# VHH binders against Probable acid ceramidase (asah-2): the designs that were tried, part 16

Target 1, 379 residues: Probable acid ceramidase (asah-2), of Caenorhabditis elegans (q09551)
Amino acid sequence: RKVDNPDFQPNCLVGGPDIYDPAQSEKVLWFDVNLDLPPRQRFQQIAKAYKKEIHAVFDVLNYFLTIIPGVNAWELIGNMTASALDKGMIMNPYRDEVLGIAEVLDVPLGNLVFLNLFYEMSRFCTSIVAQTEDNKDLYHARNLDFGQLFVWDIAAQSWGLTEALKKVSVNINFFKNGKLLFKGSTLAGHVGVLTAMKPHKFSLSMNAKVQPDIINVAKWYMGAYENTDLQFVMYFDRWLFENCDDFQCAREKIAGVKLLTGAYFILGGANPGEGSVLVRNTTSVQFERKLFDGANDWFLLQTNYDPDKDPLFIDNRRDPGNACMNKLTRANVGMKGIFTVLSSKPNLNKTTVHTVIMSVTKGYFETFIQKCPNPCWAF
Key: E = the ipSAE of ESMFold2; O = the ipSAE of OpenDDE; V2 = 0.75 times the mean of E and O plus 0.25 times the DockQ between their complexes.

## First folded at step 3 (VHH)

Design s52 (from o08a with D99G H100P G101S L104I G107D T110S E111P Q114D H115Y; framework vhh_ozoralizumab_d1)
Fold by ESMFold2-Fast, scan of step 3:
Structure s52 (fold): chain B 379 residues (1-379), chain A 126 residues (1-126)
Amino acid sequence: as target 1 above (379 residues)
Amino acid sequence: EVQLVESGGGLVQPGGSLRLSCAASGFTFSSYSMYWVRQAPGKGLEWVSEIDSSGSYIKYPDSVKGRFTISRDNAKNTLYLQMNSLRPEDTAVYYCARGPSEWIPFDSYSPYFDYRGQGTLVTVSS
């Protein structure tokens, strides 16, 4: 059904009078992470720089969970997560990397691990991979939408959690043996990557499912697993960028990994036509869409719904996003064109934390913070 | 073996000047764009300047434009950063970094680099 609300009316900005240049948007800060350092030390500089902002995220989550007087749900969740960690679910180096952050922030390890897991379960995203008309370049970009239903601010017309998450968005250069290994965009306090690119090799963005299979997460909290081979998606993403050097390696590892939850993997490469969306359940590939499966399939767009499922009527970013890409046309695929599509409503909405634009072939990677002035959809 | 070795850092008073040098070896220096990047204590990495392989195209962010000058000597395999009118906020570790062998004809706020030197500390205080 159609949403009969002015704030939801799709408005594709392509062909409009405004020139949408990412140069006009706020950019996040860059940090270096040296993977040659002991795991506990790797993320401590970022944690020190963002200590206040990360605590603000914890405050919003704690407030939301304090619904029933006399019950400290935040403390309970933290203690349950700490107990589950003794089962060996989160392996080193990630466990020690998170521990190092927890020590800087002066927070219990369990609560920080819960925050890392909560980021993995991000509910709303839009990812695009598109091939230029001359076949020389491939652009990969995404909006990360998170914070819906977490403390609406009437005066600011914004979600409290979304605004807090904007302030912890960071870019990381990962180094190994003195050489740049890959670039990633993430949230301070998290050791996984939400979006990443190995220049001239491959790129990846992960989208969460609106109805994820969380039975394995529930079983883990109940203590049903002892040293499982199931992987958290974002920690697997870190492993992938440390161990694969091209699109084909990344595709094969994504197809074969066993996951704690299902997810969408949007993958880009260095060669013409290297763009795919792999729809993963916990054990297998459910669907795979590739660039040029059809003769006119010069782009792929993935939100948070399986290809054979309709989006929720209040969360239809897929249809307006696809229409806006078709209006852009292949001739206008480039940084500004794709940024314009991801600045178009409702793909840009009140829950949009940041926008990442990357090009594997050019080696470009940047994260932008966008404003969504009214009329702007809340979800 | 690609190697980048920075020198010229030190303590300087506000309003003073310093010249940083970067000696490159192990690759054809004249074929690569080069960058200076810096990291202030407790802050993220900040791009300071970019120069293409020929020295014809140079970029600066507004924070240093008019005060800093990047240059290169391809015959000596050396990159330079002349820093004038230094401010306390310029205090950082400065890194020499190797960029792409081909100029990328678009505006980039995240310059690609694959090697970085060990860095040289610049402290601007009294």
Scores: ipSAE 0.000, ipTM 0.384, lowest interface PAE 12.5, mean pLDDT 81

Design s53 (from o08a with H100R G101S E102S L104Y S108G T110D E111Y Q114D H115Y; framework vhh_ozoralizumab_d1; at its last look DockQ between E and O 0.01; V2 from the best seeds 0.00; counts 0 for: pae O 15.9 > 2, grease 25.7 > 24.2, SAP .732 > .668, placed apart)
Fold by ESMFold2-Fast, scan of step 3:
Order: sequence, then C-alpha cells, then structure tokens
Structure s53 (fold): chain B 379 residues (1-379), chain A 126 residues (1-126)
Amino acid sequence: as target 1 above (379 residues)
Amino acid sequence: EVQLVESGGGLVQPGGSLRLSCAASGFTFSSYSMYWVRQAPGKGLEWVSEIDSSGSYIKYPDSVKGRFTISRDNAKNTLYLQMNSLRPEDTAVYYCARDRSSWYPFGGYDYYFDYRGQGTLVTVSS
C-alpha cells in the first residue's frame, strides 16, 4: 500500500550499497539460567546484574501512568495484580521465579508481575521464517517493537521506554540436568520467553495481536479463571521449550493448548519445510500458514495482523517487509540477507528494541541492538 | 517415602473454628510449596490454600479468604490450616498436598500436586 508520509516510506536495503553484517553489530550479553536450581534462585543473577536498568523501566512506566492527576495508577495496577495473584492465577514454578526477582529488586510483587504481563500484551513485532534455496537451512528472525507513545525524548528523537528496554535486553542459555536445554531472548525481570530456540530441534517467536481480547484480561483481574489451568502465553512458551524436542511436538501443543489470550506463533524446525505461522484464538487455530503451501512460499512473514485483515495505515510493516523479502530472493536467504531485511525501514523503526536471528539447523542464536538513524518512522 | 498425615478434623457448629495440622516426612519440607485442598461430599476436588516454601507468599480463593489462614513451621515439618467462621458448605475431607512444582497446561487442576495425604473429615453442622 502506498504511504504518503516520507518518514514511513520503505527503504529496503537489499541490493543497496549498505552491507549489514550481524557479526559486526552490537550484541546483548549472555547469561546462564540453571533450571535445576530452586525456582526462586534461577533468575536472581540476572536481576542483580540489571537492577538499576529494570528500575529505570519501572520509572518510565510509573511516569507515564502518573500523568493522570490525583490517581496513582502504578500503585493501583500493582495492588490489583497482587489481588488477582492471591486467587492462584500464576502457576509454579513461574510464580516462585518471579518472587525471586522481586526479592532482589525490592519491588512490590504485583508491579513486577504486571510488567511481565505488559511485555506479553503490549508489543509489536515482525517475525520471518525462510528456507534457503538448497533446502539445507532455515532462518528464523524477528524485530521486537515496544515503547510506542511511552515518553518521547525530543533531543534524542527516541521513545523513553524503547531506550530503557534496549538496556534490559539479554540472552539466556537454559540448563537442565547439567546440559544446555534451549536458548532464549528476553528482557531482564521477565521469566517468560517470547523468542527462543532449542538448537537443532525447533524455534519459536510469538507476536501479539493489535486487537487483543481485553475482556479476557479484565476477567483474569476479576478472578473468573480462578481454579483453572488457563495461563498466559509466556509461561506456556517456557513449558514448550522444557518439554518438546521437535517441530511436530511444538506445533501440536501450540494447536491444542487453551490460552487466556490469542497470539501469533511463528515456528521453525530442523527439517526442510518446517516453518509455520499459527494464528491462535483462546480455544483453537484460526489460520495456519506453512512454508510451501504454494510452490513459491519459501518464506513466511508475520506482523501483528490476521492474514485476512489490512494493517493499520501508520503500522504497515507487512507489505514493505514482504516486498523486501521478495527483492532479497530465495537465493540470498541467509543470516546477512534476513538481517538486512529486518534493518530496512519501517520494519526497523524508533520502537525496535532488538532483533533476534536464529537458525535451528546451525544452532545459531543472537540478539542485536540496532540504531534507526533519521529519517526513521516513530511507530 | 513421602508421607503427609493430616489431623484436627471433626464435628463443629456453624460459626465455629478448627485447626488442621499436616505432618510431613520423607522429603525436604522447606523446599516445597504446600496446598490445602478439599473434597465436599459428591463434589470434585477444590483448592483451599497455597503457601510457598518460605511462608511469605500465600493464596486463598474467595470462598475462604478472610476466614482461613494457612501457615507452616519448617523446623517441625508441619503445615497448618486455621479455619474460622465455619459454614455448612465448608464440610469436606481436607487434604494436605505437596506442590509438583511443575505446570502442565493440558492437565486438570489436580495435576499440580504430586502427593496428597489420607485426609481429615471436617463436618460443619448444627
């Protein structure tokens, strides 16, 4: 779709003079999480290392929410979340993992849990899964876009929340029984995984829906799901990587699980053609797109819109992203090619927190912090 | 061998109080979250309370909140449930249960505990 705003005009970097090499780009730090430790201890090293940066995220959220005169919305939301937790809404071991983080950070449990839930519900994304021409490798990559409308800095030309979230972006190696189990990209303070890969087995990225079912979130706060096994997607993703060893297991579990909210699940596997997008509502799969459903479907790209819906005019990353992938061509699918597409505007924008590049077949996983030089779209 | 032994049940009038105890053995009690669950005559299993390993995080459903208090003594390997303002609908067999510490998104609620005691009967009747 033709966009009249110059700052939004696509600038696909494929075939241009600029070469984007992920090996030369800023990378986030790696941490080990030992799942054999008691749950309260698992994330405390990361929480200690990022205590100042996590508090800076809380400060931005508190500032945004306290803009309403006479209402301490941050305290109210924290208290409401704590009340919902009293009704058994978060399952172990994840609840104890969050408690361990809260102890290190010295923050109210409700506010930390709200931050974890907010990360799940309030982000925009571009995810790509693409098969190489020789069928030997599959690349899975994503941009995590977060911070839209949260404290614009005029001098820096950036979003305060986005810049704070860049500083808490980390990679985790999860260990169990003394061995590497899987790798995840996350935000320090969060125990869920939104982008993860089990080397040589499968990968997953989750995208939020632009029109989330707010009624289900309100029902959760009211205790309507008390004494049930319905939980948020972020904890299900952790369970999936701890319990599935291949693409088919992951696909079947994602298709069969009952969710509190709908989401897009982008899956990559170890075998040629193992790439799919499952569009989930709370009870079922609404749509499933697979690599090679058509002969020329060598990639799948998912933003935050159902396949039969048009993107919002100010947030059309789908059409320029698809066009840039087609300009790349299948012959150039690889780490640099996919990274170049995700470095192309508007898929790279002022809200892009980080970019993850994965290859299940190579066992490759890295998270990058990218700059978006002006002119750069704000959303 | 994991053992959970409940005691303290009995007949009580509406508005009365009872204190249940659960003696735990065969595992490191201080490392596990614990539950009280109950089963009323002719009904399914219902969660009553949860307490984490340290005793600092406690949960109740609305049906018992403000009336029941869960507590633990890790030095004595004992779990307690103080029940106040008892109602006829509180009549049930009460079980002490150990948290599996593992969530299973395809299982029923009863999957979340791996061991349960023999139970103690609480009858609230005039």
Scores: ipSAE 0.287, ipTM 0.615, lowest interface PAE 3.1, mean pLDDT 83
Fold by OpenDDE, look of step 4:
Structure s53 (fold): chain B 379 residues (1-379), chain A 126 residues (1-126)
Amino acid sequence: as target 1 above (379 residues)
Amino acid sequence: EVQLVESGGGLVQPGGSLRLSCAASGFTFSSYSMYWVRQAPGKGLEWVSEIDSSGSYIKYPDSVKGRFTISRDNAKNTLYLQMNSLRPEDTAVYYCARDRSSWYPFGGYDYYFDYRGQGTLVTVSS
């Protein structure tokens, strides 16, 4: 059954004070990645710049994974992921890119691989794609919620991992042949992208499933997919933007790619009505939602649950989100409006790392580090 | 062909009551969650009530909670909305909407619909 979070009431900020400040997006730095460089060199500058902060992320993870006495889970996981890497379970150029980062960070390779894989196991996000009233523009936005159950800081009233991830949030301009190819948001230490946009072409955000394909992931760790062509979704996202130039191409590739874990792909295009949510399992599209496919479908909101499933009773971000969008109305779709919605509780919660807002048609890409003031949902 | 036909709208004074009906056809009504939504002049679409396929789960926004009652008769393929204590701000075109997802015993549904009727106008005015 769909129920509100038991702790607090949803609070849509639409109609309230203006909280959108584009200047705040400047806190998230932009880096240039030259795809013409050898893979090992592509992300080293980012790794160097955020070496300390990335280590802090490792520290939080290590702390969490060493809670079990007598078991060094952190080392165990590191060894497993290192082995997986050796077995070719991470495709190039992403493998070599990760190796390059490892060289800079002076960390065990397995741990870094785990960090890159970790998002595949993330479970909380909100993505929105919405068409303006005049049908001239499309806005695409997402909250990255990550950090649940990873070191709750009672004093700070926040998740340690979430806070650490905020500090490693970066934007990237990807270049090829001396030209901007696409823009993306990611975490320093990662070579994939979480949210990305090719200006005037298409945009994408990926939400994890609340119930990941754990068995499949386990099989991966056990080496069942040696030399596999299975893609991590973060890497696939990058690949997609490197190999597609329009909405239709992206859609087709999303539909056909083999994935380690299923995911929700929220896709936006440059033309009216080009907005879709593709529900993927590892092999196929389970379901697709489209803009204007039904009555009043001027927006699509996707969290971490299948469209035909109720959200977890303690994690209903879908209903409040939809309600807030409806309160916003199609007439107010824009950077400010969408930011306001995604800043509304419980879509904004203690696990929210950042908000990204894009407009393919306008070429806008803004990332905001988020903070959820009390009272606020833990997740 | 899926059809939803709303009826029961009209002019009513503040504090008055209306009962809306929605006749469904062209699909297995008992397998779908249903919504009432409304659109006031110059405003966006607003969700006002939700009922699952079985009628066991019902939800209202705070704006209408305690005043509106959604119900359904699956044998008659009809959705109802009893509106009491009507207010001027309740003035809107009211639509019956079908949830895009069919009912499954152990699952749920999303907050979106794929079909909507033509609506019935409710005007609350002194």
Scores: ipSAE 0.000, ipTM 0.225, lowest interface PAE 15.9, mean pLDDT 87
Fold by ESMFold2, look of step 4:
Structure s53 (fold): chain B 379 residues (1-379), chain A 126 residues (1-126)
Amino acid sequence: as target 1 above (379 residues)
Amino acid sequence: EVQLVESGGGLVQPGGSLRLSCAASGFTFSSYSMYWVRQAPGKGLEWVSEIDSSGSYIKYPDSVKGRFTISRDNAKNTLYLQMNSLRPEDTAVYYCARDRSSWYPFGGYDYYFDYRGQGTLVTVSS
């Protein structure tokens, strides 16, 4: 039977029916992580609670990576990562935290470390920072997209990895010295944060570059980076929330840190105009985009491409996202408006795992598992 | 106050053995990864071994692998380094270090290791 190729056009939902339902964010559970505990114990509660779901993620990756007969690629990658770990150094306390998870899951350490690295290297994201018209509130939101492996689940009409990752989506309250320090959204089995906020202080999301510094990653695997100060971005993000209390501190530290590969840092603050996208290479800031800087106005939208590069023709989430934000207008910036933009195609697509919406000024943090109704882009 | 006190160094002939000890106090020893690091005359700091808080994850550089063995006794708050088949190039001051409870990403290699003692001198010569 012939199936016609649909003409997938952008579909901005602004101006249509109200689709925002904050009760849906309750589907993503909250866990407390006490940073005063020994690192090995910090994530064991989450690992126990999601043991089956994390193993399901491993099963999907194993299936994809062994589709070539005669090669157990999942075991090979695990052994390669374990060898690279012996040659390189992951910053503590994060390495000991991963060891604690591996203990509970009874999985090879190399495969668990590879999964943590894989989450850093995601190629799809849409992040937004927007200032309300009255200058009283700043909203920060992102869609997290994972689609690199292209294993299609016929029954779900979606990507198998994406569907498995939805089931390990968790929210964390991080405590230190008996007090709430910051909130984050992540995937169970991961010790970094993907999206985070220190309430009333600052917020951060990180987007991967579509052209990462593959040479540096390869050097890490070959042990050429022993005794270096290069950082995985998501672990640096955690340090940032433990050690900074405002937008300016966070911005300064992001500008100065040495990274294994470049990334986009989308930073929001508590005061009017405190919104930036810092485009980082491994050693420095390449570009900075700011709210109200002459070239940008009341919102910043970042996908996975540098400002001076065109998106790939099959992955243009930038232009439709910008158009949908302009249709929303500044007057309608809020949890509902931003959710509507991020539920609009193609910023919502079949690789979208979840949407996080934050209000730094109000301290709101909501995470939504997303489904993309057909017709919908595969990525 | 955090204290790390190294002992067990001395003069030894090539091929000989020494056992270094590090007495820890002022912190919950069983909660920290621990390291041995060394500094040869006129040279920079070199890590020699690592052991996690439970003793189940242990790492060595190629220069000492198979000759040195790190261990810990959490009940006695003591870290050990068994050094066998010693060579003249092992001559150095040896320090024990704990993992920092909060690392600082701008501090470089030396900041990664929280060492506070005077070290113990190991001299390998005829």
Scores: ipSAE 0.058, ipTM 0.560, lowest interface PAE 6.5, mean pLDDT 84
ESMFold2 (binder alone), look of step 4: mean pLDDT 81; pTM 0.817

Design s54 (from o08a with H100L L104E P105L F106P G107F S108G; framework vhh_ozoralizumab_d1)
Fold by ESMFold2-Fast, scan of step 3:
Structure s54 (fold): chain B 379 residues (1-379), chain A 126 residues (1-126)
Amino acid sequence: as target 1 above (379 residues)
Amino acid sequence: EVQLVESGGGLVQPGGSLRLSCAASGFTFSSYSMYWVRQAPGKGLEWVSEIDSSGSYIKYPDSVKGRFTISRDNAKNTLYLQMNSLRPEDTAVYYCARDLGEWELPFGYTEYFQHRGQGTLVTVSS
């Protein structure tokens, strides 16, 4: 479609007559995960509660991958992942956590592990950290966009995988030694965290790079993991929230870790000015942006492109998102303001699975399911 | 303090068998997954086998599958590796390794096996 067609016009809702109140939006359910339990037991309650919905995700993925006659790509991918696991490529406690889920779901382990890895491969995300005008609060929020080109439903005007993933979106309270350790937003069946917050300490959201170093993923499948210190991003994020108690610890560990694939780490803290975007390649920090690097840099917005690169014209959420934040102004930074920006097109689109809003200082954490009524961007 | 003491290595002819043992102390053995890893001369660490705390989950890489058997005796705090049909390429120092504690850093492949013993040498030659 043409970029000046109404279906492809950016629509910033800030200052408009429409009110998008997160309190009136659909919220996901909360579950408790007790890290003091044996790893195999930790996620079984969630797996039991979402067994039908997780199987529906598998059905959509299997349907898409069976479009080529004579090739069962889903079975092949599952078998290849199982072979990689047999070579010791996944480590405890995460391996045993995934195994416990597989037992409840009665699905092949390789396919469930592939699903966990696949959740890390979301190509379209928007993350924002913004400092309030009074410097008392920091808001951290994100849209998770996933499901592009995975079966369009003409009647519902939606992507089949996106709609299935909305139904497995959950919030988790992680407990250790009988106390709340941190909060995470995830998809049922996944043991990693892509969006999480340790109340009054720090918050993190991770965005996928559009073109990661695929050779390292291929090497992992070939059993070359033993020759590297490269870590899986999903397990590293869990490790951060289990082992860091503040923004500075999290920033240093993110900067120093060796990763299997590059990613964007958006980090928020408890103190004024504690907001950063670290652009990671596999071995080092490629780029770091911080709140107030310039005097008027009261927010950072990260999509799926390096800061010094232009986004693809068909996937430009960065420029409209930045413009909408500037229209919001710092005076209106708050839950409703940030939610309004993330409800504005094209940051809200047909592939948006969920929206997370966090405030480290307030201890606030919630995940919302949004609808994108027409006219709405397909991706 | 974690202590792991391997024994049972030695010189063996191709096609022969050896049984390695690992005596564990300084931690609750029955609560941890255990591993055998090896290091051939001039090469890095290679994972050989794993067994969970209960003994219900056991894994091997293709290089040793069908030839090696891992087992554990939680009452005796002992890990075993039965090695059959040994080949010259199995020549290595074999280490008994404990899984990481939940709060331990770093989480890289080499550091994942940081809690290991001094090793026992297995030489397969004529």
Scores: ipSAE 0.000, ipTM 0.250, lowest interface PAE 15.4, mean pLDDT 80

Design s55 (framework vhh_ozoralizumab_d1)
Fold by ESMFold2-Fast, scan of step 3:
Structure s55 (fold): chain B 379 residues (1-379), chain A 127 residues (1-127)
Amino acid sequence: as target 1 above (379 residues)
Amino acid sequence: EVQLVESGGGLVQPGGSLRLSCAASGFTFSSYSMYWVRQAPGKGLEWVSEIDSSGSYIKYPDSVKGRFTISRDNAKNTLYLQMNSLRPEDTAVYYCARVGEWLPYDSSGYPEYFQHRGQGTLVTVSS
């Protein structure tokens, strides 16, 4: 059936394939995390710098959770998560890294761990890997969309949680043995990585499933799990960048890991054709799409839906995104071209927290904050 | 490099008290969470207390809660365990412990955290 929405105006490449220049966009700040430090110290500089902004995120979540009369849902969730943590599912160093942040913020550990889990499970995303026409470079980019239905601000025409999360978006250089190990984009208060790159080696972005299998998460909260090798996706991503040096290692480890919830892993490499999307359930690879599986498959785009399922009609970024990439053409794959696709509505929407652009071959990594002026899709 | 030296153990009667001390060296003590763990004769390691780097986050299992108090002096690089109302089942070698920096990604639930331990101090509760 035909559905008309008066507030939706797709604008793919209106103004040309290079109309949006990432150099002219707001960039987030860079921080160094030294992995040679004790785990509790690693993220304390970022936590101190963003204490006010992280508390603002907690305030928005508290306000939303006051919907249930007579129940302090924030305290309940925090206590439930603290109980689950006592059962031992979150291993060191991640447990002590989060504990160090909780110390700086003066917040209960359980609530901060819940925030980390919430970031893993509740994100809408668009990730793209695309091969240049000359085969010399691969671009990997993503929009992180988060905050839909969390406190609409009528005057600002924006989502309260989305605007708060823009203010905690940061870039990290991770160091080990005195050397740069990898680069990541994250939210202050989070110790996992959702978007990261090892310069000249490989890149990764992880997208959440809008309909995740939460049975293992429920079992974790109850202390009743049958597969003891289970990992949180964001913590596994940290492990991956600390232990793999190329696309093939990363692909193999992603394929073999046991996860608490399913996710999409979008992987880029240093060599021509090294781009893949692995659709993971908790125990296995459900689907794998690779660059050039078809003769003209020079890009892969992943949102939050399995390849064999249609997006919800109110959340169809996949079809317009694919159409926009095809309109861009392979000849225009480059930093400005891919940024322009992710700056085109509805790929850019009112829930877009930030945009990351990576090139493994160039060693390029930046995170940008974008505005979505009206008319702009609000979901 | 990491060195932990426990002291203060001994023989006490049921209902008695002991204060254990741990002298830490070879690392920045003020930057680490510290733990007391014990091993009763013929048993595995049992966690008995946890304290964070600032001393603001402290945890005990129900078996010792209300009887044992963990504290630290970061200026002296020293960890303490005050043990009150001691019971025969508290008889164990007590270790001062610190967690390791990295664990395998194949974590199997609650991991063995206590990769750095001292030589231990024996506490015997008997009449």
Scores: ipSAE 0.000, ipTM 0.160, lowest interface PAE 16.5, mean pLDDT 79

Design s56 (framework vhh_ozoralizumab_d1)
Fold by ESMFold2-Fast, scan of step 3:
Structure s56 (fold): chain B 379 residues (1-379), chain A 127 residues (1-127)
Amino acid sequence: as target 1 above (379 residues)
Amino acid sequence: EVQLVESGGGLVQPGGSLRLSCAASGFTFSSYSMYWVRQAPGKGLEWVSEIDSSGSYIKYPDSVKGRFTISRDNAKNTLYLQMNSLRPEDTAVYYCARDHSGWEPFSGSYPDAFDIRGQGTLVTVSS
């Protein structure tokens, strides 16, 4: 039988009077992280600045977990994560970076590590890489969607966790040897990067799979990966930006790394045609899509589904997003055009935490917090 | 200038005990995880123990677990290794090492990622 349509219809803003101007959107604050500092000290300034807002995120998560009667689930999860950390799965320097944050926040290390791991496993995304018509610039942009099913506020018509995460969204300039090394967008309390750019070199955004293979994460909690080289994607991304200087290095390392979870890596470079999506499982590349694999493939769009799989019926951001990019046309690829696509429903929805726009060739990097006025998709 | 200086090695009979010390200088010792690693004659480096910056997270391989105890004194910038029930196969040069600030996902083994090590102290277990 035919599948019923969603209640809300896609609304592409391209060419319409409802264009969302990025200059009028709320921008996140910029912070400096000096990688020459001992790991424990690197993120303490951000933790101090966002202590109240990070505690608000913990409060939402703890409230959600009170649904289990007679069980202190927040304490249990924290203790289980601390036990798993004792088995040596979180690599330094990242463990010590998280420890430094936990000290500033005055929270148990296990709960903060759980928050960092939760960010890796539980996010939805739309990422786009697109080549300008003159071939001079590549634009790379993404929506980070997070907070579905976490404390719906009927009066505000919003998700409690999504609204809390908007308030902890930050931009970071990472410095090494006294020089700017790369730029990243993150959530205060998190030491990994999911969206980052090395100006004039390369850019990366990572999307999670809708049904992630969480079996390795479950094994990690059980101690099966003691003394192993398997890595969380978010920490590998940090290593990548510290150790690669171009698209080819990044592509090679993404293809070769062993990961705890599969993910989509959306990669942009400095040269015309340097854009790709690598669909990774834990050990290998499953698929690779590149700009201009077909003559008219001037953009790539990735959500949270493998290329050969249909999106979940209630979460089809791929088809409307692709349609909106085609309506934009290559001639209008630029900051405003790409931002308009990512401001179009359902790619913009009630779980959208922030939107990042990057251009490697221009060295441009900015994170925006968008409102989704009703009618707006709940997820 | 970053320095690690090991001491406390020597000749000991099987079943004996030794306490190794590592004096750290030139960096914020309390902010880094530390390792003890050893190299037996004609062999590669072998991990002996790891301790995090706080002293709360400690790891050992089965070969030394229950016999060796790692500890640290952040106020004195000193790392220790208490070695009990020593065996001839524990004969090696023992190195104090600071955790690498850049983790290496392609190394194939953990915890070989250290960026600074001392000159070593020789432990010989012989009758």
Scores: ipSAE 0.024, ipTM 0.410, lowest interface PAE 5.8, mean pLDDT 81

